# Ledger of designs, part 10: miniprotein binders against a8xhq1

Target 1, 158 residues: a8xhq1
Amino acid sequence: MVQIWQMEPYPCGDPRLPHHLFPPKKITPDELSKRTGTLYWKLDTLDQVALAKRLTTLKLEHNFKKEDIFTLDAETTANFDDKIEELFEESSVPFEQARMIIEGSAYYDVEDKNGQWVRIFCEYGDLILIPSNTCFRFTTTPKNFVKMRRFYKEEEGN
Below, E stands for the ipSAE of ESMFold2; O stands for the ipSAE of OpenDDE; V2 stands for 0.75 times the mean of E and O plus 0.25 times the DockQ between their complexes.

## First folded at step 6 (miniprotein)

Design N2b (at its last look DockQ between E and O 0.45; V2 from the best seeds 0.00; counts 0 for: pae E 6.2 > 1.5, pTM E .663 < .8)
Fold by ESMFold2, look of step 6:
Structure N2b (fold): chain B 158 residues (1-158), chain A 87 residues (1-87)
Amino acid sequence: as target 1 above (158 residues)
Amino acid sequence: SKTYRIEIRFEVDSPLEALEKAEYFLILLMYIAWDHGLTIRVEIRETEDGKIEIRFEIEGVSEEVAREIAELIREYFPDAEVEIRKE
């Protein structure tokens, strides 16, 4: 299921915990797009032909020409805790970013124009597109494992 | 560190068919190279014969991973040209 929520204003402790409001305030992908410009899709990974067609369309529409596979895994990633700290630092880049989760799970946080943070739970089959100049940050869940395809428009990428 | 590059080449009849076949191959790589890091570049060109050439370049793999990928490519796509080069 789609799981996107308004983050609590004063998160304490481990960033990998949900940090939702109490009670939780979930938002829709449409509201996510309106507030942050961020797009989210849950892709059907069991139909490989449909998946290939969907990703081909994405690549053509956005001129994605390069990709890599990025893995973050507490059991194999060197200096995992330092890497998690680095990835959770608020960042903004002048180009769009597309990520497809192919194993495990992660959180992408995006900030809206009013300085409020929205947390997106990304799991197997989820594709997220963060527009240019959007403040974002990234962490895993407590499972400490995610593998994703990252798509780039040009050789430099992000 | 030693790294290897794999080059894979196909010829097909149309650009859209080329990209869809390329993406299907990339999906197969995801299932096979689950624990391997990959950087992939896809180039598509029209040949003088009117066919479409697809070239994959897979970078940053060990020799053992490169051979594993090449073996699986040859099993699944016998018509593809596969070259492994040390970087």
Scores: ipSAE 0.031, ipTM 0.464, lowest interface PAE 6.2, mean pLDDT 80
Fold by OpenDDE base, look of step 6:
Structure N2b (fold): chain B 158 residues (1-158), chain A 87 residues (1-87)
Amino acid sequence: as target 1 above (158 residues)
Amino acid sequence: SKTYRIEIRFEVDSPLEALEKAEYFLILLMYIAWDHGLTIRVEIRETEDGKIEIRFEIEGVSEEVAREIAELIREYFPDAEVEIRKE
């Protein structure tokens, strides 16, 4: 089951910690969509054919024509700490961002209409689509490892 | 240690077919390169003559891995154009 929650208003310390409210305020995928426009899917990774079809459909519907595989690993990635810091800086891009986790885990934070951050725990099989012009930030979990497929439209890239 | 870049190109008849083939290819690549720190880029575009071209670019592979990937491609995609370059 997907884990999505509202972040604490003023998180401090390691960004890789959950930083949820106490008690935690869980958010459903539907609520995530309503609040932020972000879409979430749990893909069936056990059926490769079904997975391929699902991803194909996604690509067609959103006109994704490019992709890459992005790996962030504390053990192998040069300047890991700097990259983590950079990725956790709030940003916005003028294109949709589709991401599928294929190994490890990570957090995608997205800002809702009220300026509140929502954290999405992403792990293997999770697919998210962040709408264009959405404030977002990214970090690994304390495990410091994530591998993902990133989907892009024609001339877009990260 | 030297690394290699692999460029793969092949054409299909429809965008849907292109996407499907790309997915299957990626699955295969991910399987064989699971433990390797590879960068894989995929691009699908329409050619001037109306065909759909799929392009894969794989970077950061060893010679051994490059050879294995090439063999796999030849097996499953005999019409694909494969180019291996030493970086």
Scores: ipSAE 0.026, ipTM 0.425, lowest interface PAE 3.1, mean pLDDT 86
ESMFold2 (binder alone), look of step 6: mean pLDDT 76; pTM 0.725

Design UG1 (at its last look DockQ between E and O 0.06; V2 from the best seeds 0.00; counts 0 for: pae E 16.6 > 1.5, pTM E .778 < .8, SAP 80.772 > 70, placed apart)
Fold by ESMFold2, look of step 6:
Structure UG1 (fold): chain B 158 residues (1-158), chain A 81 residues (1-81)
Amino acid sequence: as target 1 above (158 residues)
Amino acid sequence: SDEQILELAEYLLLLAAYAIRQIKQGDYETALQLINRALDLLSQLKEIARETNDPEVIQEIDELANKISLLVTYLRDLLNS
């Protein structure tokens, strides 16, 4: 299922907990796009032709020329706690970011135009595109594992 | 220092006790604000405790953190009822 929600206003404690409102306020991909410009697709991993077609379209529309595989795993990643802490710091970059989750799970948080934070639960088959100059944060879930494909235009990432 | 840890721990315990009282009275908004304050203070306590390099102090603060996390879970369950 698609899991996108409004974050609680004062999220203290472990960032890897859900931090939704009580009761949860779910947000649709259309609402996410309208509020933050962020695009989200839940791809059917059993239909590899449709998946490849979606990725090809994304790469053509956004001129993505490079990709890598990024893994965070508490069991194998050196200095995992330091890395997860750094990745959760609020960031903004002058280029768009596209990620597809291929194993495990993670949260991407994005800030809307009113300063409110939306949390996106990303798992196997999920593809997101965060616009340039969007404030975002990243963490895993308590399972402490995610593997993703990251897509770049040339000479990006500084 | 030990004095800082004691003062923060005592204040954190008072916030938690008051949050429990607000939960029992059905004032979940106030309880949430108190628990959020307690979590923020707990983060400061964890930092100070780790700076001592005293494993007994660190363990005691971690056990306090577990108790506060259970209170957070309890409140979230009540709000979803």
Scores: ipSAE 0.000, ipTM 0.108, lowest interface PAE 16.6, mean pLDDT 82
Fold by OpenDDE base, look of step 6:
Parts: C-alpha cells; sequence; structure tokens
Structure UG1 (fold): chain B 158 residues (1-158), chain A 81 residues (1-81)
C-alpha cells in the first residue's frame, strides 16, 4: 500500500524520519494529484511485459526520451552526507520529473498549492511524476539506500 | 510572518494536546517523543518571531513560549519519574 502523508509544519532534525503530523494525515494518490499535481503509480513488477508497456506508454505520453539509473548509497556514494543535504534543499525545475524506484526506498516531498508539504514514501515498484515548476525535495530513508530509474525528456542535469 | 507564527503555535499546541492524549492512553513513549518535539518547536517559534524584527511580537512569543515550555517540561518530568 502506498504511503503518502502531509508533513508536519517546520520539520527539523533528521529529514529521513517520517515527519508526519500528529495524528498522521494520510493522503491518497488521488488527493496527492489534486493537491500537488504529482502522479503516483504502483507498478506491477511481477508482469514484466505489462510493466514495459506501462513505462512505454508513460514515456510516449510525456515525451520522455532518455533515462538513467541513479543510485544513492551511504556505503558507496562519495560525499553521501553532502549529497543528502543538497537533495533535501527545496528546488524547482522547469520540466517534469519521472522516477521509478527499483531498489531501496526514499522520500519525495512535494509542495501543494497551499504551501504544505506532502511526503511520498517511495519503494520498489513505485513510480512518481512530479509536474514542472513544482517545489520538491528528496531524501533517503534511514536505510540510506535507493536506486531509481530517472526519465527525462532531454539530457537534463539533475 | 504572523501567519507562520500562528501556524507553528497551533501545531505546537496540538502536539502537546496529543501528547497528553497519549499519556492518558498509556503510550508514554509516543508522548515523550511528542513532548520533545514540542520543545524543539518552541525554539523554532522563538526564531521565527525574531525574524519579524518586531520587539513586541518577540516579547509576546517569548513569554508564550516560556509558559508552554514550563508545561511541556512538567509533562516530561512526570513521564521520567
Amino acid sequence: as target 1 above (158 residues)
Amino acid sequence: SDEQILELAEYLLLLAAYAIRQIKQGDYETALQLINRALDLLSQLKEIARETNDPEVIQEIDELANKISLLVTYLRDLLNS
């Protein structure tokens, strides 16, 4: 089951902690889309053919032409702590971002229309699409490991 | 901003209230976490207040924060006794 929640206001400390409200305010994928424009899919990874078709459709619909594999691992990534800090800085890009988690887990935070942050727990099989010009930030979970496919319309630097 | 101060203060009070609820339910671990979080947020509240550069606001928030801190600290002490 997908795990999405509204983040607490003014979170501090380790960004890799859940930082949900108390009591937690869970968000559905539909609500996520309504609030932030972000799309979420749980892909059926058991059917590779179906998966390939789904990804192909996504690429065609959104004109994604390139992809790469991004790995963030505390054990192997140079300057891991610095990168985690950098990735958690709020940013916005003028293009859509599609990400599929293939190993590990991570958090994508997206800002909604009201300036509230919504956190998406992403794990294997999760696909998210963050709209252009959406404020977002990223961090791993305390496990400090994620591997994802990143889709691009063009050679875009992340 | 005033809005930020109010939002943070509101959340802080909610955390405190929720902590009390957890205490009443016997979940002391969660309560303690919430209490500690509340204390952290008090510091943030003071910081935000200072960003307003309004001495009156700063003073009022400091006073409020101190009062809340006393309550939260009291709750923490109870949990640790």
Scores: ipSAE 0.310, ipTM 0.726, lowest interface PAE 1.2, mean pLDDT 89
ESMFold2 (binder alone), look of step 6: mean pLDDT 82; pTM 0.754

Design UG2 (at its last look DockQ between E and O 0.01; V2 from the best seeds 0.00; counts 0 for: pae E 15.3 > 1.5, pTM E .657 < .8, placed apart)
Fold by OpenDDE base, look of step 6:
Structure UG2 (fold): chain B 158 residues (1-158), chain A 81 residues (1-81)
Amino acid sequence: as target 1 above (158 residues)
Amino acid sequence: SDEQIRDLAQKLTDLANEAISLIKQGDYETALQLIYRALDLLRQLEEIAEETNDPEVIQRIMELAEYILLLVAYLMRLQNS
């Protein structure tokens, strides 16, 4: 099952560490949606037809017209450390962000309406949709590798 | 299974203890690697716990998580000193 938790209020050190509260406060996908608007799906990757249908439906419902593949890999990505640092800087965008992990793993942090960060552990088969104008940040796990499909409404430099 | 949980928990504890030893020796890099492995095991434990919904298991996992995080914090302090 998906792993989502409330982050400690002021995480320091390596962003790739879990940084959960003590005791950990786990969050359900429903609660994630309520708190942040972020949607999460665990896709059935074993059924390619069902998967294609699900993605098609998503694209139609949210008007996603374009997609690309994004890879972040410490072994092959130039200036990996700099990119990780950049991606972990808090940002917001005026459009929805849909991401499907196809290899590796990563963390998406999203800020809720109360200013608290929620961390989503994303791995193969996970699909997330971050609403527009949501504060978010991104990092890999200590494995330093993730490959994802990114969906866009328009050509965006994301 | 209970056996699987016990096995993973023990492995996690062993890694943590070894990391502590390495920290004391000043080998922070290797200690960090062991902690990463421990965190992976912790994640596996959490997944099993969610499937079983056993409060005792969850509590044990939480304790292990706290222990690992304390080690990480300690390691970070040492690296920055």
Scores: ipSAE 0.006, ipTM 0.198, lowest interface PAE 11.2, mean pLDDT 85
Fold by ESMFold2, look of step 6:
Structure UG2 (fold): chain B 158 residues (1-158), chain A 81 residues (1-81)
Amino acid sequence: as target 1 above (158 residues)
Amino acid sequence: SDEQIRDLAQKLTDLANEAISLIKQGDYETALQLIYRALDLLRQLEEIAEETNDPEVIQRIMELAEYILLLVAYLMRLQNS
């Protein structure tokens, strides 16, 4: 099920907790896109052809030519706590980012036009595309495990 | 049936390889015609394969679908230029 929500304005404590409002304010993928430019799809992993069609379209529309597998796991990742802290720092990059969750779960936070943060719960089969120059943050859930495919454009420079 | 899946997958592979050869030669119109036929075979293959529980068959179909869709999108961009 799609789980996207408005974050509380002054989140305290562990970033891996939900930090939604009370009562929770759920946000649709369409509202996410209008507020932040971020696109989200919940893919049906039991329909492999449809999944391939979505990924192929994404790669061609955005000229993604490379990918890797990124794994973050408290049981096997060296310096996990330091990595989680680093990944949760606010960041913005001059290129778009695409990620598909293939195991475990994570939160991606994106900042909207008014400086408010929206939290996206990402789990198996979820695909997100964050536009260039969008402020974002990343953390796991309390399960401390996520595995994702990351998609890249080819870059040249000397 | 498994025989139908194998036959369609082989035809699809052959069409994709021929379309790539035509693209390298610059014959985009003929390549597009072959890819339209490949899309029709892919739809037939998807319908037949929905009842299979064999993960190797499913993986092969997904690889073929991704390959064909890349060719379609590439040729559509060339035709719209």
Scores: ipSAE 0.000, ipTM 0.170, lowest interface PAE 15.3, mean pLDDT 78
ESMFold2 (binder alone), look of step 6: mean pLDDT 80; pTM 0.719

Design UR1 (at its last look DockQ between E and O 0.04; V2 from the best seeds 0.00; counts 0 for: pae E 4.7 > 1.5, pTM O .694 < .8, SAP 70.101 > 70, placed apart)
Fold by OpenDDE base, look of step 6:
Structure UR1 (fold): chain B 158 residues (1-158), chain A 81 residues (1-81)
Amino acid sequence: as target 1 above (158 residues)
Amino acid sequence: SDEQIRLLAQILTYLANRAISLIKQGDYRIALLLINEALLLLSQLKEIARETNDPEVIQRIDELANRISDLVTQLRDLLNS
C-alpha cells in the first residue's frame, strides 16, 4: 500500500522518523502529482514480464538510457551517518530522477508549490519520478537500509 | 525454489527472444533495454541458484548467461558498425 503524507512544518530530530502531521494528512499519488509533479507507481513485482515491460516503457518515454544500483546500508556503507545527513540536505537537479526500490525502504521528500514538504514512503516495488528542478531530500527509514535502481539519461553527467 | 527458477528462466528466454527480434528489426534501443532487464533477472536467478546444488540448474543458468552475453555483444557490434 502506498504511503504518502504531508510532513509537519518544522520537523525536529531524526529525519528517519515519519514526521507526519497529527492527525496524519495522507496524500494520494494523484495529489502528489498535482502538488509536486512527482509521479509514483506501485509496480507488480509478481509478474516479472509485466515489470520488465513497464520499466522498458518508462525508459523509452523518458529517454532513460543508463542506470545503476545505489545501496545505503548502515552495516556496510562507509560514513553512513555523514551520507544520510548529506542526502537529507535539500537539493535540486536540472534533470528528472527515476528511482525504483528493490530492497529495503526509504523516504523521498519533495517540496510542493506552496513550500510544503511531502514525504513518500518507498519500499520494494515502488517507482518514483521526480521532475527536474524540484526541491527534494532523501533518507532511510530507521531500518537504515535501502537498495534502489537509479535511472539516468545519457546526457546527464551523473 | 525450483518453481521460481523455472519461471525466471522462462522470462529470460522470452526477453532474449524478444531482444533478438528487435535487433533484427533495427530497434536497438529497445533491445538494449530488454537485455538490461534480462541481466537483472539473470542476477536474481543466479542468487536463487546459489542455494541449489543441482548441476542441471546451474548449467541452464550458465547457458542463459552465455546467451545474454552473446546478445549484448551482437548489439554492441551493430551499434559500432
Scores: ipSAE 0.027, ipTM 0.352, lowest interface PAE 4.0, mean pLDDT 85
Fold by ESMFold2, look of step 6:
Structure UR1 (fold): chain B 158 residues (1-158), chain A 81 residues (1-81)
Amino acid sequence: as target 1 above (158 residues)
Amino acid sequence: SDEQIRLLAQILTYLANRAISLIKQGDYRIALLLINEALLLLSQLKEIARETNDPEVIQRIDELANRISDLVTQLRDLLNS
């Protein structure tokens, strides 16, 4: 099921915890898109044809010519804690980013126009596209494991 | 168009390279995902290229098709083990 929510203001403690508002406030992919420009698809992993078609469309529309497999795993990644801290630093880049989760789970946080943070729970079959110049950050869940496909252009950030 | 043919061929090449790496690592489920994606792109590329009637384009597409066919065969054998 789609899990996107408004984060509590001034979250403290472990970033890998959910950090819901009280009371919790879920948002829809349409609200995510309107507030942040970020697109989200939950792909049906049992329908490989539809999944491949969605990815092909994305690559053609955005000129994603290259890709890699990125793995973050507390049991095998050297300096995992340092890497997690680095990845959770707020970042903004002048190009769009597309990621598909293929194993494990992670959170992507995106900041909206009012400075509020939205958290996206990403697991197997989830595809996201973060627009250029959007402030974002990344962490795993407490499972400390994610494997994802990352898509790239050859035109420097666009 | 020629640009579309070039883009699809480049995507197919990267998908094949990733699938090879995944098979070597034993990640057969993920390799199958990429190969299925590649088969759909290959079908689209063949249709576009058929209308060009350029033998060098057709040869390049046949080479890509052979690479993907070899991966399909290899992965089938591994998944049935």
Scores: ipSAE 0.221, ipTM 0.650, lowest interface PAE 4.7, mean pLDDT 86
ESMFold2 (binder alone), look of step 6: mean pLDDT 83; pTM 0.762

## First folded at step 7 (miniprotein)

Design P1 (at its last look DockQ between E and O 0.75; V2 from the best seeds 0.00; counts 0 for: pTM O .744 < .8, other shape alone 2.551 > 2.5)
Fold by ESMFold2, look of step 7:
Structure P1 (fold): chain B 158 residues (1-158), chain A 87 residues (1-87)
Amino acid sequence: as target 1 above (158 residues)
Amino acid sequence: SKTYRIEIRFEVDSPLEALEKAELFLIKLAEIAREHGLTIRVEIRETEDGKIEIRFEIEGVSEEVAREIAELIREYFPDAEVEIRKE
């Protein structure tokens, strides 16, 4: 089951630590969606034909036409520390994006309408969709390893 | 490291089926990328003239991995127009 939690308001130290409240305040995917608009699916990766059909439908519904296959690994990625710092910078774009974890793990943080941050612990088979104009940021867990497919739209009007 | 830009173009008889086949190709390509630590940027779209176009760029590929990718392309798109450019 996916783990999603309210972040502490002023996290100190390494962003890759959990930074939950004490006691932890966990939320459901439905609450994530209501607070941030962010959607979550656990995809069945064992049947690649069925997965291909599901992803094709998702890409058509959301008009995703670009993607990459991205690996971040402290052992092999050049300039890993610089890349992880860059990826943790708060970002907001005027289009939807999706992320599907295909190996390892990562945190995606999303900001709700009240300025509160929630953290999504993303693992193999997890797919999230971040709505347009939503502030988000990314880091790994302390394992410093994730492989993922990242999905994007073309520019509006193209 | 070597960088290759690859474009695959083919005619479609059933747009949904063709897109699903292209997605299955991308799932397999992602497995190769995962197994070999590759970063790949991909675009896939249907053109106005009724073709499916897949463009992708691979960095740091070995000759062994390049052959594996070429074999996958031939398996999934045997009649497609394929262009490979070394950059």
Scores: ipSAE 0.662, ipTM 0.846, lowest interface PAE 0.9, mean pLDDT 86
Fold by OpenDDE base, look of step 7:
Structure P1 (fold): chain B 158 residues (1-158), chain A 87 residues (1-87)
Amino acid sequence: as target 1 above (158 residues)
Amino acid sequence: SKTYRIEIRFEVDSPLEALEKAELFLIKLAEIAREHGLTIRVEIRETEDGKIEIRFEIEGVSEEVAREIAELIREYFPDAEVEIRKE
């Protein structure tokens, strides 16, 4: 099962560390949706036909017409540290964001309706959809490697 | 080392058919991408005639991987326009 938790109120240090509460406050995908609007799916990658249908449905329902594969790797990505810092800066966009992890792992943080951050640990097969106008930020885990499919709408620059 | 850039264009009559075909291809391509440092971009557009045009752009492809992708293209999109450029 996916690991989702409420982040500590004042995280200090390396953003790539879990930064959960003590004791950890775990969040279910349903609670994630209720609190932040963010949707999560664990995709069955073994059944490629089913996977194709699922992703096709997603693209149709949300009008995703563009896609790329994004790789972040400390060993190969130029200016990795700067990129990590940039991606962890809080941002909001006026469109939906869909991301599917295809290798490695990463954290997506989303802000809930009460201004509290929720961290989503994303691994291979995980698909998340962040609603428009949602405050979010991103970082790798200490493993410093993730590869993902990023889905875009036609209006988005890509 | 030399890399290749691959561009694929094809048209289909149905958006659903287009997306499903594209997705099946992308799933296979993603598997290749996990093993190799590929950059993949996909764009789906509606033509003036009401058809759906799908464009794939693949970069960072070695000669070996290019051959593999070429075979995949022939399998999924036999009528696709394919351009392979050595970079």
Scores: ipSAE 0.469, ipTM 0.773, lowest interface PAE 0.8, mean pLDDT 88
ESMFold2 (binder alone), look of step 7: mean pLDDT 77; pTM 0.721
ESMFold2, look of step 8: ipSAE 0.615; ipTM 0.812
ESMFold2 (binder alone), look of step 8: mean pLDDT 78; pTM 0.731
OpenDDE base, look of step 8: ipSAE 0.448; ipTM 0.765

Design P2 (at its last look DockQ between E and O 0.04; V2 from the best seeds 0.00; counts 0 for: pae E 3.0 > 1.5, pTM E .579 < .8, other shape alone 2.566 > 2.5, placed apart)
Fold by ESMFold2, look of step 7:
Structure P2 (fold): chain B 158 residues (1-158), chain A 87 residues (1-87)
Amino acid sequence: as target 1 above (158 residues)
Amino acid sequence: SKTYRITIRFEVDSPLEALEKAELFLILLAYIAREHGLTIRVEIRVTEDGKITIRFEIEGVSEEVAREIAELIREYFPDAEVTIRKE
């Protein structure tokens, strides 16, 4: 199921915990898009031909010409704790970002136009597209494992 | 760890269908990359004359694994020129 929620205003402790409001305030993909411009799809990964056509169309529409496979895994990633801390620092870039989760899970946090944070639970088959100049943060769940395809335009790579 | 660059070049009648085939291969390669802990970067260029170049940069693998990946690429793209280079 789609899991997107309003974050508590001053999260403390481990960023990999849910940090939702109490009671939780769930957000739909349409609300996510209206508040942050961020797009979210749960793709059908069982039909690999259809998936390939969908991703090819995405790459053509957004002029994505580079990609990598990014893995973050507490069991194999050197300096995992440092990398997790670094990736959770608030960041903003002058280009759109597309990420597709192919294994494991992660949280992407995006800041809306009012300075409030929304947390997106991303798991196998989920594709997100974060607009340029949107503040975001990234972490895993407590399972400490995610593998994703990251899509770039030519000049954005590296 | 070592970086290997594997480049394929091919000419096609239907660039869209070729790109879709390349994407199918990338979906399958992502499954394989999990088992080897690979970092893979991919660049796709379409030249003005319609040729497609796909370049894979693979880190953290032995030369043997890199050659096996190149062989798999040749199976998917049998009419392509495939070059492997240690960086």
Scores: ipSAE 0.275, ipTM 0.671, lowest interface PAE 3.0, mean pLDDT 82
Fold by OpenDDE base, look of step 7:
Structure P2 (fold): chain B 158 residues (1-158), chain A 87 residues (1-87)
Amino acid sequence: as target 1 above (158 residues)
Amino acid sequence: SKTYRITIRFEVDSPLEALEKAELFLILLAYIAREHGLTIRVEIRVTEDGKITIRFEIEGVSEEVAREIAELIREYFPDAEVTIRKE
């Protein structure tokens, strides 16, 4: 099952650590959607036909016209530490962001309506859709490796 | 301008499989057609021994669209026979 939790209010140290509350405050995908607008799906990657249908439907519904593969790997990515730091800086974009993890793992943090950060632990087969104009940030886990498919509209550049 | 005809043919072992492949095919075509629109002729042949052949024919498409269709079909239907002819 997907792991989603409310982050501690003042996280310190390595952003790749969980930074959950004690005790952890887990959040369901439904609550995630209600609080942040972010959508989450667990895709059955063993069924290629079903996967294709799901992704194509998503593209149609949200008018995604392009995709690419994004890889972040401490072993192969140049200036990995700098990139991790950059990606963890909070940002907001005027377009939807759809991401599917195909290898490794990562954290997507999204800000809810109350200004609280929610962390989504993303692994292989996880698909998330972050709405436009949502404050978000990104980091790998301590494993320092993630590979994802990124979907975007033609007018957008990733 | 030059237009192309694409013919996609594949065999399936059951009506259920035929439906599954046809569904995916239509979804893919809808994705492609979002900017162009498409007219598709569909032929389904069923033999007495239960063999099912599905044939899709798309005419009047640009080279770009033809290439896109062919690439997607090859990806998701590796067993399909794809023919592209210039009209």
Scores: ipSAE 0.145, ipTM 0.588, lowest interface PAE 2.1, mean pLDDT 90
ESMFold2 (binder alone), look of step 7: mean pLDDT 77; pTM 0.730

